# Ledger of designs, part 4: VHH binders against Leucine-rich repeat-containing protein 39 (lrrc39)

Target 1, 343 residues: Leucine-rich repeat-containing protein 39 (lrrc39), of Danio rerio (Zebrafish) (Brachydanio rerio) (f1r6i3)
Amino acid sequence: MTGVTVCCGTVNSIKALWETRIKKTKDDLKKEKEQKDRRAVGRLTGAWEDRIILAKLKEKIVTEEGRVILRIEKEEWKTLPPALVQLSQIQEWQLHRIGLQRIPRFISSFQSLIVLDLSRNSVTEIPKEIGKLTRLRELLLSYNRVSYVPEELGCCENLEKLELAMNRDLDELPTQLSNLKKLSHLDLSMNQFTTIPDCVVNLPSLEWLDMGSNILETLPDNIHRMEKLHTLWLPRNELEYLPDNISRMKSLDTLVLSKNKLRDIPPLMEGMSNLRFVNFRDNPLTYDVTLPDLNEDVEEEENDREMFGREFMNFYIQEARKRGSQNFTSVLNVMLEGVSETA

## First folded at step 5 (VHH; framework vhh_8h5u_2)

Design s33 (from g4 with Y101P)
Fold by ESMFold2-Fast, scan of step 5:
Structure s33 (fold): chain B 343 residues (1-343), chain A 123 residues (1-123)
Amino acid sequence: as target 1 above (343 residues)
Amino acid sequence: EVQVVESGGGLVQPGGSLRLSCAASGFTFSRYSYAMAWYRQAPGNQHERVAIITSGGSTNYPDSVKGRFTISRDNAKNTGYLQMNSLKSEDTAVYYCAARPWGEGYRPEYDYWGQGTQVTVSS
């Protein structure tokens, strides 16, 4: 029931209980201080471990051509330790094939980074903090597991080279990538793109694009907006036709279309005077066309160019016009026979 | 053993609807992501891809079926679907499902195809 304040004791017994309680309280306070001291020792041990990790990382820093590089080779590092932030002056990370699973969010502390090479790892996510790297010129993430590119990558205003080949589940890019005004090199090969993204077509400085080994069935009609593009690699897709506006790509020097499903070549491509290297191999082109023999002797290696070269392309276009001439001239006549009074 | 099996084909009146299913098996221990696609072929016509869905869920359709056909997938069941609405006589064809594995060293000749299911749109 209710307790009695004085129970089975004398005045001396009560005093003894109070003395015991006071001693226990002092012992409890001592234990609390010991626990606090143990936590403090744990913090000191952690700081010492951080110093050891930092020393190990410093051993992997090299300076080449005035550039501070963190290079890790033939070692497994699934994650990068926070202690690395103390080395924020590093300008290049060369961390390929180390089993890396995550790009740390503290990457934003590395304001001096110019090159980030994380190719052939197991990275699944590019953190939004990547957008804080305003000096970054090259981001190499080919052969990883990235399925999504954050819109903040569009804030890397000095980015010149982006490689995202072979990321398996990658099938789209954020529209903000069109903000990369200096991007000249883009590798999106061996992914699952069904179309060339509009943000890629809107890149004003793009010179080199590889989208081979995707699942492209068509090219966008506005492809000619890539007016600086000199190299376009599209092998191993499902392309059935090319848009006429590809002929308006005045800078295009190299066009690889091998192993697609092309049945025809747009006649307007005959006007592509800068196109030096074009590859149509392994396409089911409607007309079987073979280039005639040259008047002078030519090396066998130079003659082994089935469905390759601008000479093949032009000759095919001319033969297609001859064999399908009624349709071709009919199209031209329709275009020319507009209402004469309104012209 | 990888197998792709189509079902749901049949006879339907113009303006009607059909839902095709594509069951992929043998991927019980696969290290590859894969896309699923539907192709069709009618006598005298060329083989045409009518829908594709990537492992990430992105879809693409040709103008001939856009707005009428919808592709979807259930990864837990390894099954793809093609919902066909507002069917026209021109949609009459044999419909084939394909599973396209994606990974390092992928080759197009490793695509897995079903045997096809007949769709007939007629009154």
Scores: ipSAE 0.389, ipTM 0.748, lowest interface PAE 2.9, mean pLDDT 83

Design s34 (from g4 with G103E E104S)
Fold by ESMFold2-Fast, scan of step 5:
Structure s34 (fold): chain B 343 residues (1-343), chain A 123 residues (1-123)
Amino acid sequence: as target 1 above (343 residues)
Amino acid sequence: EVQVVESGGGLVQPGGSLRLSCAASGFTFSRYSYAMAWYRQAPGNQHERVAIITSGGSTNYPDSVKGRFTISRDNAKNTGYLQMNSLKSEDTAVYYCAARYWESGYRPEYDYWGQGTQVTVSS
């Protein structure tokens, strides 16, 4: 006990902690001021950017035959800016091939829209807000990456044309699309449909349907419900047979069935006198049948007439019936011969 | 370069089960939107599609196998599967896997077919 020396390091440690706290408080205040200044500059910069973007968009508005159109050409716009809402009077968007990745949810503000052309972009989603566009007549989304269609599209009751060709992940449609009572034109080609959806079959005004280059194996037995359908394009599917009820489609003028797996033609189709154009090319039909050429002095290439036209269809049906009867007679004769040998 | 290879075929008793696998090499499963289907062919018959699965996961089956066969896929493994239950003698066939994808324009047929795997259902 010659005396106790107080450790100088402990006192210096407390002083260092206090100085560290003072410095941290000053750094925090500086950081807070910088954040406030950045926020103020950010607001000013944002307002300036919005003004510039809006001016740029206004330059792309044209009026043609009384219709206000937003047309963007030869420019990349991956997204559309919220400032566009200030131009909600636009009646048509012509925004094809601009690299667009998203349809903005603020599209609901564009209640004057009649035509929405977003073809050949990179759109992956149709927002539910599309259903607010009750004046919309045409929705063109071919050559995008849409994987599903929202049920709210069924609220676009004035829709007359819907094009969704080449959306490689698209394989179904919501049942609410049957509410599109004015829809006359539907393009679903180059997708992954395995069936014609029931909602499509139940569209009362449908006149034109393309479902070519899908994976359709059969057509629905109720296909005749499409009483107004004029044109049906089904090339490059997996169809093995056609339902007899296809013969009940009285409005059908054009039927394209090329590059399927059809082995026969329903005999009832012989009654389809309204078919002007029917194409059965590149199908493995059971009987090899060619129309007789009565004008040999005019060289029509025979290959250009093979498996095409109502005359071919009717002649094939008649020939298949005749050859079927010959085969039945041959089987019957063999059976009768066998019985005679055993008697 | 893309290859499609089937496996899992064999001999099974009536009422038994088999799982067929379809392995694709390359970018088919992850890079491209594609559908995968299983077809079968018995001697003297044409090809019959027994199952299909789309990129979105929708499936379709003919009445002959509906409720007995289930198609599925594992994109991480670049593999599709056909689970076959309650097998019947009429299911005896060579089973082929086919894959189709769309890169551009109209494509008339499945892009890639395997060599087939034999399934025999017998006592």
Scores: ipSAE 0.321, ipTM 0.711, lowest interface PAE 3.6, mean pLDDT 83

Design s35 (from g4 with E104Y)
Fold by ESMFold2-Fast, scan of step 5:
Structure s35 (fold): chain B 343 residues (1-343), chain A 123 residues (1-123)
Amino acid sequence: as target 1 above (343 residues)
Amino acid sequence: EVQVVESGGGLVQPGGSLRLSCAASGFTFSRYSYAMAWYRQAPGNQHERVAIITSGGSTNYPDSVKGRFTISRDNAKNTGYLQMNSLKSEDTAVYYCAARYWGYGYRPEYDYWGQGTQVTVSS
């Protein structure tokens, strides 16, 4: 503490340095206060802009049939502002064709949400926060760019309808989707699925499934586990055969298999009494079998009955059986005629 | 000028390996969500799909080749591959590469097929 010698010749220079430092610190404090004031003004203008955005969003809220809906039409919204959380009572988002690029993570704040329609946008990711929407009944994300589905979607236990058609790179689903015990409608068409996922086969309430325009080569042997499925759309795949267990799908009334690579029809399908609508058009079936025209004076331009209907299916199965047995008896008869009596 | 061309076929002894390449020209794999697939056909047999890889990278194989064949793709080089290991005489066939279109829903009329490359496993 003692011994800090200040030379007498520097006393005047020390006083001058003191005065300049005091002035500089006062100037610096004044500048800092101006910056803080500018930041406060910036925060106030930001809050004002948020109020304007919220006012615009409130104008897009409608109430129809007792449901609070956020509907945006004929406008581009690439992202949704965080201020939207102030309107968390919304029960339905109708935000199709608005150029949306991201589902916000704050979606978890919308606990009242029942329907989320984001079809025909540019969404690339479903955030894991989607799993917080336990009241959600419908998720419509067809015509987006989703490449994977988060396992947390399996937490949306009230989900009844899921549409993910035309997402380009989508080729699998997480196992946890089997937790969707109320899911009755699933559209996975126009994607890159090579198989029907096991989690889909294990959905206990599924009634309607569209997996047309995928790359399915086979159907799973346990397909009959979809006990409530009444409609199965599989056009434009690469199916070469159908598993025998398809005949055990007791609820199936509509089966579309057009534009596949089917060479045969399982004979057990003849027993599918509930199958009302079946379409085999544009498949390379082995036998040329045509359902007879019941109206002699009409000429069908599109051959609507060719490879179509349960009657066609039954005729094909029966004819294939007849041709196989007749060929066998012909061979046997030739062999018998060539054999001398045995001693 | 739009085409896919296979290469890498040839004669190999049982237990050997071959790597087939599929080079695309006039279009790109990263465009229009093309899936890449390999099919084979031996005399007297129908076409059989031996491997497929989606634009996202998921793969599928039949039991006849599972564990022995590996499909891959390099979108930057616009090329697909089929690595064939532990080859058997039953693998003898003409191997075809196909680029399968998925741009605006499945449109098989926009698929591109190669002319095939012979793989012979013998002696």
Scores: ipSAE 0.321, ipTM 0.717, lowest interface PAE 4.2, mean pLDDT 84

Design s37 (from g4 with S58K)
Fold by ESMFold2-Fast, scan of step 5:
Structure s37 (fold): chain B 343 residues (1-343), chain A 123 residues (1-123)
Amino acid sequence: as target 1 above (343 residues)
Amino acid sequence: EVQVVESGGGLVQPGGSLRLSCAASGFTFSRYSYAMAWYRQAPGNQHERVAIITSGGKTNYPDSVKGRFTISRDNAKNTGYLQMNSLKSEDTAVYYCAARYWGEGYRPEYDYWGQGTQVTVSS
């Protein structure tokens, strides 16, 4: 025996630490083996369960007007089983209000899909695989929990309608959405957008846009690039002014601006001859203006048009010229000088 | 009692900095329930939004404060912040915090506004 006697407590502590480490390693290995064995057994029992689930799903398939539709009503399906891929000929999913939490990544197998109605579910993400659906015309995801739109949605070249209303966390769109050359209908209402995205302004075929109940303070100066836009719904935002270029939106016939913070109407809007319906209700417009030719027989109907309609808009613009910064005398003098020169 | 309360206002010299805090109480501020925004109003001026941060963390600023102001939020502390740098005399205003509700049953009447905190930028 050569050396100093070591404390027994220290040696026992090191031995206990080693025994604990060996035990943990053995437990970890046992856990891994059990997980592998359970997966193998799960696959066997899953095959039988998949057969039963597939039979139930086949019962939900209907053919209406030559279209193969998967319709689930009054049932809860938090996820869609992989066995569904065996029914890849389906052209439409009508899966409204089924408690769906996930769009499966195997959605890419459904190359025949034309319509995806997944509205009023609990979907949190759109998978990248959505971009494989080149025949898709309508994607309806309103009243879900989507916070992010993948760039790959821009690959759905035949998409005509996109509805993403009331997705509490949605605040932006990828620039690649400008590739949706056939998109004519876009609903982004009741989200958290602080601006109209540049990709939306650059959509060449957009006819209908709803961005009501967002947090928009301004409209982009290049809003007139939406040359085909027929309907623009912007109620319940924080808009303080409108850009002059809104007057250059030649196709616009419906403009809803109720419940904003507008103090003025751009004078150039007086030239918007195609504008049939415009709503300025619940805005703090600088001048109190009422249409002067209200008939007593139609008083209720005319009162319903207060701060509403092109006649109101044009009259407000004209009245603002008289009461505001416009030099009415100078305008009259220019007109009088013109008459004098031509006489 | 449900409220949002601003703090951190005061007097500062031009070029100085201030950090405003917005503490929510009586309700749980969640990243999936509320956007947070800062508004200001000076005598003779219209109210304006100077910063907003969505539940997803996206921010927006008007040109008047862009690059100088930074909005942030701490959902665990139920608090929002506005970091104000390179302050100018034009930034003198009462600053208001707002928690903007965006739940499934959208109710604008559930928006919560603070009482305001004074920021004065003067030599």
Scores: ipSAE 0.319, ipTM 0.700, lowest interface PAE 3.5, mean pLDDT 82

Design s38 (from g4 with S58Y)
Fold by ESMFold2-Fast, scan of step 5:
Structure s38 (fold): chain B 343 residues (1-343), chain A 123 residues (1-123)
Amino acid sequence: as target 1 above (343 residues)
Amino acid sequence: EVQVVESGGGLVQPGGSLRLSCAASGFTFSRYSYAMAWYRQAPGNQHERVAIITSGGYTNYPDSVKGRFTISRDNAKNTGYLQMNSLKSEDTAVYYCAARYWGEGYRPEYDYWGQGTQVTVSS
């Protein structure tokens, strides 16, 4: 019961703080209305507008599972008002699809933030002040217009999930992101990356990486440094080959490589016993190898994966090795025949 | 840790009903675009999908169970369900819950699979 009592006590303290702030804002609005009426001016002042906006924002605050959440749905908010700083105890922003154009620099005041969901907006930059959010665990910025990531994001030491899919011109990450020692989930799909950044390869806790629909031509030779990586999604890139060291990724369970430019499969991958799901479909592989269809009752996408999956990979490797050996022997025989005829 | 856990399986007579539950932990249904599906495997057969529900509420069923099975989700409880009515001996199988991030791009793989729960329909 002690753990539950401590958690409930903390939540009640937060609720009391929010109730106090809500009451204060309502009281302020009432006093300002009385002043307006008393003066008979009929004009709204900037202070009045700030209090009205703040009251409207307070109505969007909910507490779910002991977390204080600001949730805005089905409304347009191109910018967030500075008055929002009075609600700095918010732990989560759910501001998905609101037309947001700017992350405010005063975000640094929200040091209690754990989740920042700004996906499907029009954000063009992440302010350096993001680095003050040391409690942040999830940053969701997919489907925005971000062209660069500030090095200060590396100061968010508790970050576990970073989503930056479909950000138009994003093609690099700052080296400081290697400081994100708890980062387990990274989505960089549908951007303009030509390589997997060194900072990503050096992330010690990364379990899930999606870099599909980029312009990757090669994978780094040190890819095996991602010792905990379970899932690697790389479809729709320009990969021409895979490094032998991919075979040293002992945790790798899922590897999607469909719609690349792969000419071969590294033979050492035959030893990757932990690979349960791999997909090589739509690659210009050198040897024509056909695996019979064993499962016509599965969805087309799932059937495609099975046909170009683990069994296909192993069969291709074995067949390529066999054909290579036969060709070498044939060349030697021709060479020896030529020498014997001239001697 | 991210996982899904099934419950509600058991022995039932033909024409009976069962409700299977799938409790998710480590991710939330309402915040992310996750799809949840139920698969079954009977001895001698391959896995087949018997129901799918997307975060938007779209559902799909094969003809073998359409009209008899209903998939649903409770985002507040982070739990998915499969209501099985008018059960037949042919429905005897191990039933698996699977969850998949239904985001952008090509993602046919289910990210999270349960251990399975046995459903036996016999007289």
Scores: ipSAE 0.000, ipTM 0.129, lowest interface PAE 16.6, mean pLDDT 79

Design s39 (from g4 with S55K)
Fold by ESMFold2-Fast, scan of step 5:
Structure s39 (fold): chain B 343 residues (1-343), chain A 123 residues (1-123)
Amino acid sequence: as target 1 above (343 residues)
Amino acid sequence: EVQVVESGGGLVQPGGSLRLSCAASGFTFSRYSYAMAWYRQAPGNQHERVAIITKGGSTNYPDSVKGRFTISRDNAKNTGYLQMNSLKSEDTAVYYCAARYWGEGYRPEYDYWGQGTQVTVSS
């Protein structure tokens, strides 16, 4: 051996370092093997869990009147598993009150969906992928936490029913919703709307609209564009007046305006012959009007119509006209007396 | 006013039958998203729903009355019914009819409740 003379202490130190390195290498290899084994076991466990989840979901599928329905009741499902995509032929999701927090983006795979009931969950977002559901007829999302409706919902051209009541922060809708040519039922109640959106007024087939418990101060002058609207529910808003063009809504049968700030009733509403139910309760109408006792039928019914019914509406309009004419005559008489005194 | 009025209550012997009627006025069940439901309350007990029928005719009953009570509706007459068969003393209660707003589920401010009709089952 050529080199410097090595002392006994140095040899022992080198041996200790070498033994430490060998041990560390063995420990590292053991850890790597355990990590690989854990990953392999994790993969096998995951595949088995997916199979079990899919089996449980298949048990929740019911066929009623030829419709394939996924129904989950009295169970908590914060999210829906991706394995559900294997059941893409489902036509209806009945998933109300399951604690759902998200509509999965893989919803786009469910192109056979006709009804999507996700009401009374904790959904915060409607994904843009909703627009791929071209066969969808009913979307029920009332009692969730939705603050924004994607414009892609306008691509659901077969949609007939949309329910978005009680979503708290919802105050507008995308203009593209006017593309929903078959939409006949719309519930936007218990939200933060300050107006009926133009896209709603432009819906050609709308028959039923609920916008109660919002912050509506006025109704749009073009409200008469909703030519098929039979039912308009607007209780608990901030409405101070009604536009004259409401009288041009020839299909309107039911009009609920209770608990607003209405001071008057448009006289042209007297011509609304199709209006069978109208409710003006809890409004500060200018004239205090009491309906006379009438014996209308052989069978006498209760004559309890406080600010309610077409009879009240017509009688109020008639009295307001009568009192308005009297007031004008009084003003004219005062003016004429003033002229006479000056002469 | 929009009214929901019960009728047909009364005194009946155990094992007997009784038919309750629920007439709606001021609105039309078939035109709007309204279910019709029957509830009962006996002294000392909480309200329980004994029957519900949706606009489309789907029904639901609790086990306590299932097979004995049948709910139905006549949309043309704007009236609902509760047929009660095989009546027991424990069926004694005030029975309330409710027109339940069904569009988005439960909305108490849009529901219409009757004043109740007494059903007494005793010998």
Scores: ipSAE 0.000, ipTM 0.166, lowest interface PAE 15.1, mean pLDDT 80

Design s40 (from g4 with T54S)
Fold by ESMFold2-Fast, scan of step 5:
Structure s40 (fold): chain B 343 residues (1-343), chain A 123 residues (1-123)
Amino acid sequence: as target 1 above (343 residues)
Amino acid sequence: EVQVVESGGGLVQPGGSLRLSCAASGFTFSRYSYAMAWYRQAPGNQHERVAIISSGGSTNYPDSVKGRFTISRDNAKNTGYLQMNSLKSEDTAVYYCAARYWGEGYRPEYDYWGQGTQVTVSS
């Protein structure tokens, strides 16, 4: 207790206070040294682990045909370590089936990146920092869980190929995607699109579009704005009709419409002389039409060539016109005969 | 494993309203995404789609019902809805709910259909 010592005011009380202060100062210095030693050990452990991770990553870098590639196979990496930033000269990431859950925000440091292939992972979002990759030509994110595409992807002005197939919850794209003036290949198959987005229709260089296995009920009336589109894959949708303006798509040479709900073929498609391949198989077309010259040496029960080709399309259009005219005349004759008999 | 059950059909006067419900069950929501659609069939006609909704909420309607019908969903309850306003005699049909699933085990995509619920618009 300090009360007894203060009361005496003796040399002994001064010595006791001095010894107490020396002991406290020594204990404090010991604690400070232990804290500094602990911090130093912590820094050493962290730096050592970073060096090991970086060495492991360097072993996964290959150079093929002058391109620096980071390739990870048969390993699980839920996230990519920040140490990867020290390898910012990498031009291609090939990170398939590694269980990746996020694209790191430090991706913006990889300004040499030309190809980003993260297919068959568990990525749920594309970070806005993707827009800093101005040299990026290919973004491959098929078989992930992306439900939203950031508008900053529109800043990737050299992007030529975008694959987002099988992202199961993806149902829209930002309007800024129309800024991708070099985009020629777009795969949006196996998603939940109810329409072809306006930004896709407005892509000036698009040549190849796959939107198969979505829930498209109609095609937009302005579909003909895709002036360079030569391949359009729309199998396994819910299309009930095609807009007349599809006939104005002058570059279109491949059109796949199998497994839809089409009941008719627009007559104006008869003028699509550039169509080399068109597929209408597995649609409930109103008229049962068979090409008269299909009788080859091949067994007809195994011939699945019905309902495809421009020859089929043109013949169907002609037959639909003939049968429609016949039915109209028959209805009129029945009505006229009925009235005449009643009179 | 997937079951789809409709409810809410009935008799309504022209200009009236009905709300149909569609409950889906028998699947693991965390592993599969699905879209919901409403179809109708009147006697002598084939099925007509009247509404589609994605898991994210994007919708589409044919001109015959646009502005009158609204599809919605509650993902937590695994339930879809069709709000039908300004009903006409032409809307008389059996209404079917369908679910389309996306997942490796469901490729190609298949529609899972309910048994249907009758909607009659008559005075």
Scores: ipSAE 0.078, ipTM 0.551, lowest interface PAE 6.2, mean pLDDT 82

Design s41 (from g4 with G56S)
Fold by ESMFold2-Fast, scan of step 5:
Structure s41 (fold): chain B 343 residues (1-343), chain A 123 residues (1-123)
Amino acid sequence: as target 1 above (343 residues)
Amino acid sequence: EVQVVESGGGLVQPGGSLRLSCAASGFTFSRYSYAMAWYRQAPGNQHERVAIITSSGSTNYPDSVKGRFTISRDNAKNTGYLQMNSLKSEDTAVYYCAARYWGEGYRPEYDYWGQGTQVTVSS
């Protein structure tokens, strides 16, 4: 329906509306002032808390041998506060075993960082901002939960050491990692790699590689591209054979292959003159071979030299050749005897 | 106790398909970093790994089965699968499922193997 207005009611209604609006405006202004006052107190309290956090962080900074180090020990820090950016001159972070869950994206502000040690934490991601740390020489992230490595890590052109052991879910690396022209030390042990990545094989300065306790079934044919590699640690994998090109690794002096599934040793390895330490223990090698001078261990305390050393390797290769030739001769004799019987 | 049980084996014609299942109990794939792998052994032959899937889902296969076999996993069901297509007589073997884990101080004795399931490809 339509509404009808009474003369006296209209006047009273207008007065009531004005009084209501005036009261509401006063109440709103009072509420806004109280809210602004609360925000101001909150900001002052937050600034004061930031000063306390910053003071605590400054207490964790030490200078040793001219290097400014942030060291946190025996304390739990699941995350790092943004206030830390005010200390961007830090050259080294030593933050192992603090329960850290994230590398902050503001890590890019730490342009002076040379060493980042975050080992034995709960880090799940390496932020892409890591690539802005152009002075970084060492990144230590072993015993974390990293499942992938960002391609931006390839921008850390001064990186010399990368440790990613025991990240459990890590099974690949970005191709851009081959841009790390100074990388000499790489630890990828205790992860889920099924192959040595091509980007690793293409690292021109790599000297030390540990990929033990992965799930490697084969080594790449181009493994010889690692011309400077002197130490290759591959224990506890599923390797069934070695490529012939391993014999072309001229710098290799240490090769650990214990606890694999190797059935033979490539004969060309006999020519590896620089190989000093080689370990074949706990492999199902076809022939049971022991060095003659190790048959009587009562003269020495060492009773676990079996399947160890270049002398063992060379002797095994020689014996496998002799026994293989004997087996071939036996097969040939059976064939010849068959022909002779029909004649 | 940790157990791994295979199922789905049987007799198929050449060119046929078969899906193997691997049920794990005593631990969960979603709570721990474990890889799951399928191995096979034919009489007179060595064991060979035919498929592996990492905890992150990456897969790897030898050339003998690449393009024909597909490994997958369902972490909520603690079950792994091997889809075998275009089967050949050479694929006749007992197929074993293995769960492999990495822990601080990794030990080979922590590998868990099933009893195996027979796959026979014949006309």
Scores: ipSAE 0.489, ipTM 0.791, lowest interface PAE 2.3, mean pLDDT 83

